# VHH binders against q9y6x5: the designs that were tried, part 44

Target 1, 379 residues: q9y6x5
Amino acid sequence: LPPKLLLVSFDGFRADYLKNYEFPHLQNFIKEGVLVEHVKNVFITKTFPNHYSIVTGLYEESHGIVANSMYDAVTKKHFSDSNDKDPFWWNEAVPIWVTNQLQENRSSAAAMWPGTDVPIHDTISSYFMNYNSSVSFEERLNNITMWLNNSNPPVTFATLYWEEPDASGHKYGPEDKENMSRVLKKIDDLIGDLVQRLKMLGLWENLNVIITSDHGMTQCSQDRLINLDSCIDHSYYTLIDLSPVAAILPKINRTEVYNKLKNCSPHMNVYLKEDIPNRFYYQHNDRIQPIILVADEGWTIVLNESSQKLGDHGYDNSLPSMHPFLAAHGPAFHKGYKHSTINIVDIYPMMCHILGLKPHPNNGTFGHTKCLLVDQWCI

## First folded at step 19 (VHH)

Design jb6
Fold by OpenDDE, look of step 19:
Structure jb6 (fold): chain B 379 residues (1-379), chain A 123 residues (1-123)
Amino acid sequence: as target 1 above (379 residues)
Amino acid sequence: QLQLVETGGGLVKPGGSLRLSCVVSGFTFSSYYMAWVRQAPGKELEWVSTISGSGGYTYYERSVKGRFTISTDNAKNTLYLQMSSLKPEDTAVYYCARTQYKYSGEWTPFDPWGQGTQVTVSS
């Protein structure tokens, strides 16, 4: 029988939460499996880009989901969380569920993972849920496990997505010990529910499960604001994305706009598109706007409005506060092994290996995950 | 056996146009990014353009953007590079290849290499 893999994402689960809070269910999961303590995610450290990087092994400039909000100047189309269903945005790459779905005697399932309710390359998962944040984790879990257990052709790859602890991180800030403790306990309980459900269905021993996240969370403050209105008039540009990485579409000469912004704040770097640091792998795509602003960690770019967020993400992907973790369990993984760090794009070739899929060209390095796998030697 | 064969090169005056073709055998475009790269005498290999396997997305080196157009005909398993407004600095041997964006920050071509086609822009 072909191997099976469930990929689970808890949005905004900062890696060091594991060090600072108690997770009895997750720790038990880790004890019987593997842990990568830090996953270096892609820049921008936002939901759509990173989730698509996980399932494609590509940087944003290659898979085309360069932000949560995008604009294409040629077609004049807009992308946002409320407008993400056009295959135009996703077709730059082939996500793993499509690759898997196209194999004989295999099918894919998805519970609200970004992009899974969109036909990509004219292919959509045999089983999926339309995104609706109001749907409970329980309902998502019930559907995904039912599909894993009863489908024909069998579901061999499945995704499950949940919006916490991201939403709470934004609301409370990651440094709010009282509120975040409560939230993270709930997350751990959900992990407990997941494991219990799998055991009840007899899937636990044979199913490979990866639990990960797309990004972390940093503490924000009303004392750390960058007001663009103080630097440039609104009539001179269109704002495509705001904070902490702003995407600027000039309405006047680009150089003039750049000059007005370059010294706006000592806590913000301003880049022309061609000058974006190579380490971000964020240059070779037309959906990247002519000017980007990158706020320092914990700083918020605003207009003439105050930010209501006490936590945010999207900052430099080298910052530990932006990093998620990866835990895994199943027949493909060792038991009781911990690894320090991998790149988020490394997950894709690993998943392909587990599933016996030929990977599409990607930026991941399979060698970085070999130590997690029972059938491989550590480098 | 993987094979790439470039054609369409030649001598052209500045401001002229050329269309390069690359016939591929042994694999399909849909599974890869395809690229044109070029090498001028005494210079390093330079990335020119990349197209996604589906043919829907294109990337260009800054100096050729707006002048060059990369495209594919999947039915013919052929990659194209339409070059217009050619400049002397475009003189090079042009190669097609499968490509991947690497840690170096560049689109890196994969083996095997074709023999390339010579493009010479001269008055």
Scores: ipSAE 0.000, ipTM 0.250, lowest interface PAE 12.6, mean pLDDT 94

Design jb7
Fold by OpenDDE, second read of step 20:
Structure jb7 (fold): chain B 379 residues (1-379), chain A 123 residues (1-123)
Amino acid sequence: as target 1 above (379 residues)
Amino acid sequence: QLQLVETGGGLVKPGGSLRLSCVVSGFTFSTYHMAWVRQAPGKELEWVSTISGSGGYTYYERSVKGRFTISTDNAKNTLYLQMSSLKPEDTAVYYCARTQYRYSGEWTPFDPWGQGTQVTVSS
């Protein structure tokens, strides 16, 4: 029988939460599997881009989902969380569920993972849920496990997505010990439910399960604001994305706009598109705007409005506060093994290996995950 | 031009203390993680400590944890390394540099580097 893999994402689960809070269920999961303590994600460190990087193995400039909010100057189309269903935005890459879906005697399933309710390259998972934030985790879990257990052709790859602890991180800030303890306990309980459900269905021993996240969360404050209105008139540009990485579309000469912004704050770097640091791998896409602003960690870019968030993400992907974790369990993985770090794009070739899929060209390195796998030699 | 200037090195006895300073110019180090690295004669470059741009996170090599403290003064554009309980094996040229987080969990310094400052621990 072909291997099966379930990929689970808890949005905004910062890696060091594992060190600062108790996770009895997750720790049991890890004890019988593997842990990568830190995953270096892609720039920008936002939800849509990083989730697509996980399933494509590509940097954002390559897969084309370069932000949660995008604008294409040629087609005049907009992308946002409320407008993400146009295949135009997704078709610059081939996600793993499409590759899997196209295999003989295999099918894919998805519960709320970004992009899974869109036909990409005219292909959609055999089983999927339209994204609806109001649907409970339990319902999502029930559907995904039912499909894994009873489908024909059999579901060999499935995705499951949940919005916490990201939403709460934004609301309370990651440094709120009282509120975040409550939230993270709920997350651990959900992991317990996941494991219990899999055991009840007889899937636990044979199903490979990856639990990960797309990004972390940093503490914000009203004392750390960068007001663009103090530096440039908003009539001189269109704002495509705001904080902590602003995408600027000039309405006047680009150089003039740049010159007005370059010294706006000591806590913000301003880049012309061609001058974006190479380490970000965030340059070679038409959907990246002519000017980007990158706030320092914990700083918020605003207009004439105060920030309502006490936590945020999207910052430099080298910041530990932006990094998620990865845990895994199943026949493909070792038991009781911990690894320090991988790159988020490394997950894709690993998943392809587990599933016996030929990977599309990608930016991941299979060698970085070999120590996690029972059939590989660890350096 | 980017410039880093290390100072504060010297000769100390085992158990002694030193405070190294690194003055940065040409860039804002609050946007980068900063590190101290050291190189002893005939040995490879060794990572010592890192501080995140925001100052919110500090990391230390196992051998120096509990003895060394990394910190910054943004107003002075200066990186510090407070060293205590110094040992002969701490003898090296110490450099400050911008650094990045790698997949292996290691911190890798960027060019350019400063000239370094010599720390010698000897009885």
Scores: ipSAE 0.007, ipTM 0.222, lowest interface PAE 11.4, mean pLDDT 93

Design jb8
Fold by OpenDDE, look of step 19:
Structure jb8 (fold): chain B 379 residues (1-379), chain A 123 residues (1-123)
Amino acid sequence: as target 1 above (379 residues)
Amino acid sequence: QLQLVETGGGLVKPGGSLRLSCVVSGFTFSSYHMAWVRQAPGKELEWVSTISGSGGYTYYEDSVRGRFTISTDNAKNTLYLQMSSLKPEDTAVYYCARTQYRYSGEWTPFDPWGQGTQVTVSS
């Protein structure tokens, strides 16, 4: 029988939450499996880009989901969380569920994972839920596990997504111990429910499960604001994305716009597209706007409005506060093994290996995950 | 040597039909998303329609939806735009262009541009 893999994402689960809070269920999961303590995600450290990087093994410039908000100057199309259903945005890459779905005697399932309710390369998962944030985790879990258990052809790859602790992180800030403890306890309970459900269905021993996240969360403050209106008039540019990485589409000469912004704040770096640091792998896509602004950690780019967020993400992907974790359990994984760090793009070739899929060209390095796998030599 | 050559334009009356063709050389457009764009005098370049490399999905701007049909002939490496119920507002030079690389994630530049084909809708 072909191997099966369930990929689970809890949005905005910062890696160091594991050190600072109690997770009885997750720790038990880890004890019986593996842990990667820090996953270096892609720049920008936002939801759509990183979730797509996980399932494609590509940097943003390659898979084309370069932000949560995008603009294509040729088609005049906009992308956002409320407008993400056009395959145009997704078709620059092939996500793993499509690859899996196209194999004989295999099918894919998805519950709310970004991009899974969109036909990509003319293919959509045999089983999926349209994204609706109002749907409970339990309902998502019930559907995904039912599909894993009863489908024909069998579901061999499935995704499950939940919006917490990201939503709460934004609302309370990651440093709010009282509120975040409550939320994180709930997350741990959900993990408990997941494990229990899998055991009840007899899937636990044979199913590979990865629990991960797309990014972390940093503390923001009203005392750390960068007001663009103080530097440049709104008439001179179109804002495609705002904070902490602003995407600027000039309405006047690009150089002039750049010059007005370059010294706007000592806590913000301003880049022409061609000058974006190579380490971000964030240049070679036309969906990246001519100018980007990158705020320092904990700083918020605003217009004349005050930010209501006490936590945010999207900052430099080298910052530990932006990093998620990865835990895994199943026949493919060791038991009780901990690893320090991998790149988020490394997850894709690992998943392909587990599933016996030929990976599309990607930026991941399979060697970085070999020590997690029982069938690989670990040096 | 990449080349795109648009043909099929002409003068038509309102309500009339035209079929545009774009012959591609130097690359296989099946690997790309292809698009038609148009530019009217004094106006900015406007996106009209896109077709996926596989040909499975098509997209249209609102103003042409239901009237225009984009298609491909892979054997001829030709992109088509069937235009019906033409309006004066459809008057423009029409160009075909690449949009994205299908599997590699590499952005496909629009250059080189073809010469375009003039479509004039007038009574």
Scores: ipSAE 0.011, ipTM 0.296, lowest interface PAE 8.6, mean pLDDT 93

Design jb9
Fold by OpenDDE, second read of step 20:
Structure jb9 (fold): chain B 379 residues (1-379), chain A 123 residues (1-123)
Amino acid sequence: as target 1 above (379 residues)
Amino acid sequence: QLQLVETGGGLVKPGGSLRLSCVVSGFTFSTYHMAWVRQAPGKELEWVSTIQGSGGYTYYERSVKGRFTISTDNAKNTLYLQMSSLKPEDTAVYYCARTQYRYSGEWTPFDPWGQGTQVTVSS
């Protein structure tokens, strides 16, 4: 029988939450599996881009989901969380569930994972849920595990997505010990429920499960704001994305717009598209706007309005506060092994290996995950 | 078929309290996230608070945090907003709506909307 893999994402699960809070169920999961303590995600450190990087192994400039909000100047199309269903945005890459779905005697399933309710390259998972945050976390879990257990052709790859602790992180800030303890307790309980359900269905021993996240969360404050209106007239540009990485489409001469922004704040770097640092791998895509602004960690770019968030993400992907973790359990993984760090794009070739899929060209390095796998030599 | 009816608005002095109600019909209340939003004269629509239908999570905008409390009575199919320590800047028409959390980290209300209820905070 082909191997099975469940990929689970807790949005906005900062890696160091594991050190600062208690996770009895997750720790048990880790004890019987593996842990990567820090996963270096892709720039920008936002939800759509990083989730797509996990399942494609590509940098954002390569898979084309370069932000949660995008604009294509040629087609005049907009992308946002309220307008994400056009395959135009997703078709610059092939996610793993499509690759898997196209195999004989296999099918894919998805519960709320970004892009899974869109036909990509004219292919969609056999079993999927349209994104709806009103659907309970339990119902998502029930559906995905039922599909893993009863589907024909068998579901061999499944994705599961939950919006917490991201929503709470934004609300409370990651440093709110009292509130975040409560939230993260519930997250751990969900992990307990997942494990219990898999055991009840007889899937636990044979199913590979990866629990990960797309990004972390940093503490924000009303005392750390960058007001663009203080630097440039709103009529001189169109804002495609705002904070902490702003995408600027000039309505006047680009150089003039740049010059007005370059000294706007000591806590913000301003880049012409061609000058974006190479380490970000965030340059070679037409969907990246002519000017980007990158706020320092914990700083918020605003217009003439105050921020509603005490936590945010999207910052430099080298910042530890932006990094998620990865835990895994199943026949493919060691037991009781901890690894320090991998790149988020490394997950894709690992998953392809586990599933016996030929990977599309990607930016991941399979060698970085070898120590996690029982069938590989660890160097 | 789907209907939301807001009540409870009125005139109140600064520091006062009001309790808004939203009666929902035409759909199962507990299966949706519900939100309060408000619009002040000459200003854009502003999100105020959300309560998750399935888990009871609550969310508030920064300016109302600690002062407002969102809650539900499923038996009555009613959404509430308890407002305390009201300020002049809280003056607005308040609407209840179904809402959805999106990947951007924002709550987006969607149709249908109620008629709204006027809240005026003035000395």
Scores: ipSAE 0.027, ipTM 0.453, lowest interface PAE 3.7, mean pLDDT 93

Design jc1
Fold by ESMFold2, look of step 21:
Structure jc1 (fold): chain B 379 residues (1-379), chain A 125 residues (1-125)
Amino acid sequence: as target 1 above (379 residues)
Amino acid sequence: EVQLVESGGGVVQPGRSLRLSCAASGFTFDDYTMHWVRQAPGKGLEWIGNIYETGSKFYNPSLKSLVTISRDDSTNTLYLQMNSLRAEDTAIYYCARGETVWLRSGEYQIEFDYWGKGTLVTVSS
């Protein structure tokens, strides 16, 4: 009887929301399972890169999804939220659903996890939904649970993605207690629906479920803008990505562009690619541009225009505001255990262990997650 | 039926101030982001700014020193205060309802679904 795993992401779920807001359904899920209070994610702390890090166990420089907006100078290809389907971008790594469904008598299912509607290494998730933000959580859940319960070969690995609280976090900012409380209550209700659906279908006791996120959210302000146009003419560079980590492709001498930018703001660090701090693990990929600009927490890089954002992410991955959580329940996991922290890349080798898969080379450390698992000695 | 009705336009001398109003009906005003947009003679639409249902305000940087947006949810009214008016501020001023649509990437788009008929402001000596 092969083990089964459902991986769920609520985008932009900051770890300390659990401390600061009420989650009766999520807290009941945690009480019967495990909690990792803080997951240290990877730089840059953006959606596509961190979702791919979860399922590959790799730093962004190694899996090749280095930002939500990318340019490849060799092929002249562009990547964006609306242009993410070319396998070229995803093929520098093998995500766990590909490895899983290539095993004898296994399949994988997906409800909109980033990359699951792309044929990565000529292999697309066995059952999937094309990304469409208009599809309700209920429909995503209905499809996932039907696939988990009715497929031949059986679905042993499934993913489920939801856009909140990220969208509302951008709109309101994490410090808007009134509006974020309403948003987070709705998310907790969705978690309650998820658990109840799994119980009704007879899956709850034998399905391993991970609920996690890709990043947190920090408060932004119209008083904390860095106007790039005040420091450099647009004609000197091509802008690949803007905020809070700008990716700059010089059109003139790189040193000249660097010198125009280095004193632009005390709230922004300017790096030549070779000078990017080693702790970011963000240097060794051609998709990382020759110059990056890294805004301080809560600062927004703009091109002489307003920003609608009161919350953002993408900042330094050492910042607690950028960290999500992980909760899990199922036969592989202890009951009532809380763990302080893991690295987001550690999730991949743990999932491979649960599913009995051989992990590809990765940056995760299985030992960091041993204490969550009933079959591992940790005391 | 959603209706947006601008008022307060007219002829005003340079250097003066003017307040425009937009009376909203046919929807729950408190739940929506509201915008001001203008169109000068022979020009395209120029976004002035918006105000979230929360009261948070955002402005076109080229206009932010000249304008203030406010809302009164008790009277379902959107306001545009304009100061130190110049001849180049001559335009039709529109009230609009629209939302900021957030993408999973953190990018956004502004989508307008209802417009007023506009009120003409002429800045002339």
Scores: ipSAE 0.700, ipTM 0.888, lowest interface PAE 1.3, mean pLDDT 94
Fold by OpenDDE, fold request of step 22:
Structure jc1 (fold): chain B 379 residues (1-379), chain A 125 residues (1-125)
Amino acid sequence: as target 1 above (379 residues)
Amino acid sequence: EVQLVESGGGVVQPGRSLRLSCAASGFTFDDYTMHWVRQAPGKGLEWIGNIYETGSKFYNPSLKSLVTISRDDSTNTLYLQMNSLRAEDTAIYYCARGETVWLRSGEYQIEFDYWGKGTLVTVSS
């Protein structure tokens, strides 16, 4: 039988949650599999970009999903959560589910993973759910497991996405121990449900399962705000994305806009596009705006409007608070092995290996994940 | 049956303070985020602020310096303290139950499911 892989994302699951809270089900999952304690994600540390990096192995500048909100100056198109289905935005890369089902006798399934309800390179997932936040985890799980178990051609790659604990992290802040404990308990229970369902269906022993996330969460405060309106008139620029990495499209001379913003706050770095630090790999795409503002950890960029965020993400990808984890179980993985760190782009070549797919050119390093895999040599 | 009943409105002179109350019943008050919203004559709805079930407070920046929201979960009551009232503060003030709905993008929307009938505040000399 061809190898099968289920990729699960719990949005905004910060890596250190594993150390600070109890996860009986997830710990059992890890005990019988592998854990990467920290996954260095891509900059910016946002949902759409990082989820696409996971399945393409590319930095954001390369796969073209450079933010949750984007603007293309040539086509005048906008990308947002409510406007994400135009293949234009996704076609700069080939996600793994497309590669997978282009193989003979294989199909892919998806439950609301970003980009899976879009025909990319004229190929859409064989099975998919249109994104709807109101759909329960149970229903998503039911569909995914049904497809994994009964499809023809067989589903060999599937994705499952869940919005928590990200939403709650935004609402409560990651330092709210009481509320986050409750939220994370629910997440662990969902993992329990997942494992139980797989066992009930006889999939558990043969299915490779990766549980990961796209980013972490940092504590924000109403006392840590950067008000752009105090630095520059709104008529001088168009805001494409706001916090914590603002994308600025100048309406006047770029240099003038830059000069007005460069000293706006000691807690914000202002970059011309060409001066964006190389370590971010966030420069070589036309969808990156001429000026970006990067707030320090825990600071929120605002206009003259209210923000109810007590937690946020999108900050420097070197910050531990932005890092998710990766756990995996299945015939491809060792049992009881823990690894310190990988890069999020390393997941793609690993998944390709597991599935026997030839990877597209990517920024991942397969060598970083060899120790997780039973068929590889680990130094 | 969910009920929200505002009180404390009336006619006040500019510069004065006023405290509005909202009595909640028919639901577990301490589990919900509560909001104040107002509507001036001929104008649309304006969000004033809210208070989470956790006690966290958020305000419309334009009104933050003039208003304070609080809640008493023991009496199922929401409060709006307004200071230094101006003529432009004349409006019907509504208490509303609602929640913040978060999107994948990190953006959020405030959704209201129950409203009071409102209490009229008139600021005039």
Scores: ipSAE 0.878, ipTM 0.945, lowest interface PAE 0.6, mean pLDDT 96
Fold by ESMFold2, fold request of step 22:
Structure jc1 (fold): chain B 379 residues (1-379), chain A 125 residues (1-125)
Amino acid sequence: as target 1 above (379 residues)
Amino acid sequence: EVQLVESGGGVVQPGRSLRLSCAASGFTFDDYTMHWVRQAPGKGLEWIGNIYETGSKFYNPSLKSLVTISRDDSTNTLYLQMNSLRAEDTAIYYCARGETVWLRSGEYQIEFDYWGKGTLVTVSS
């Protein structure tokens, strides 16, 4: 029977939560499988871009989901959380569920992973849920396990997305130990439920399961605001995205806008598109605006208004606070192995290998993950 | 039955201070974010600030030097301290209960579900 894979994301799960909080169920999952302690994600360290990078193996400039808020000047289209269904935005890459869905005698299933309710290259998973944040983890899990057990052609690739600890991380900040401890305990209980459900249905021994996240979370404060309105009049630009990476479309001469912004705050870097550091791999897409502003860790860019956030993400992807983890269990994976670091784009070629799929061109390196896999020599 | 009752309004001279109170009942006060909002004559609603159940405070930047928000969970009371009042601070002041709704994008919206009837503050010589 073809190998099966379930990919699970808990949004905003910072890697060092594993060291700073108790996770009996997740730690047991790790003990019987593999752990990657830090996954270096892609810049900008936001939800839509990083979820798409996991499933395409591409940097944001290459897959076209370059932020949670985007504007395309040619088509005049806008992308946002509430306006994410146009295939135009997603069609610059082929995610793994599309490739899998197109194989003979296979299908894909999805419970709310970003993009799975969009027909990408005219293809959508045979089984999917439209995004709705009010749907419980239990219902998402029940649908996924039903589809894994009861589908023809068989579901061989499935995804499951959950919004926490991201939402609570934004509200409380990662340094609020009391509130984050309660949130993270609930997440560990959900992981316990997932493992128990898979065992009860007879799926556990022959299903490969990856539990990962898209980014971490850093502490913010009302004492660390960058007031953009203090530096530049709104009439000089169109704001496409605000914080912590602002996307600026000049309405006047680009150099004049740059000059007004470059000394706005010592806690913010201002880049012309051509000057964005090469290590970000964030330059070669028309959806990246002519000027970006990158706040220092823990700083928030605002428009002469308050921010309700005590935690945020989107910062420089070299920051450990922005990094998630990856854990995996199943017949493809070693037992009890820990690995220090991979790049988030490396997950895609590993998943393709597990499923016997030919990867599309991508930025991942299979060699970075081969030590996790039982069928590979790691030396 | 949720009730929010503001008090402490009245006529005050410019440069003076006032403390407004909001007595809350019919819900577990210490589980909720509480807000102050005002409406000047002929104007729309202006958000003053809020305070999370944790005690974290957020202010409208144009008002932050004028106001302090506090809460006393033992008496179910929200407070607004206003200092150095100006004629432009003449308004009806409301307390409100509202929750921050977090989106998967990390954006948020504030949804107000209960409002007090307001207390009038008139800053006039």
Scores: ipSAE 0.653, ipTM 0.870, lowest interface PAE 1.5, mean pLDDT 94

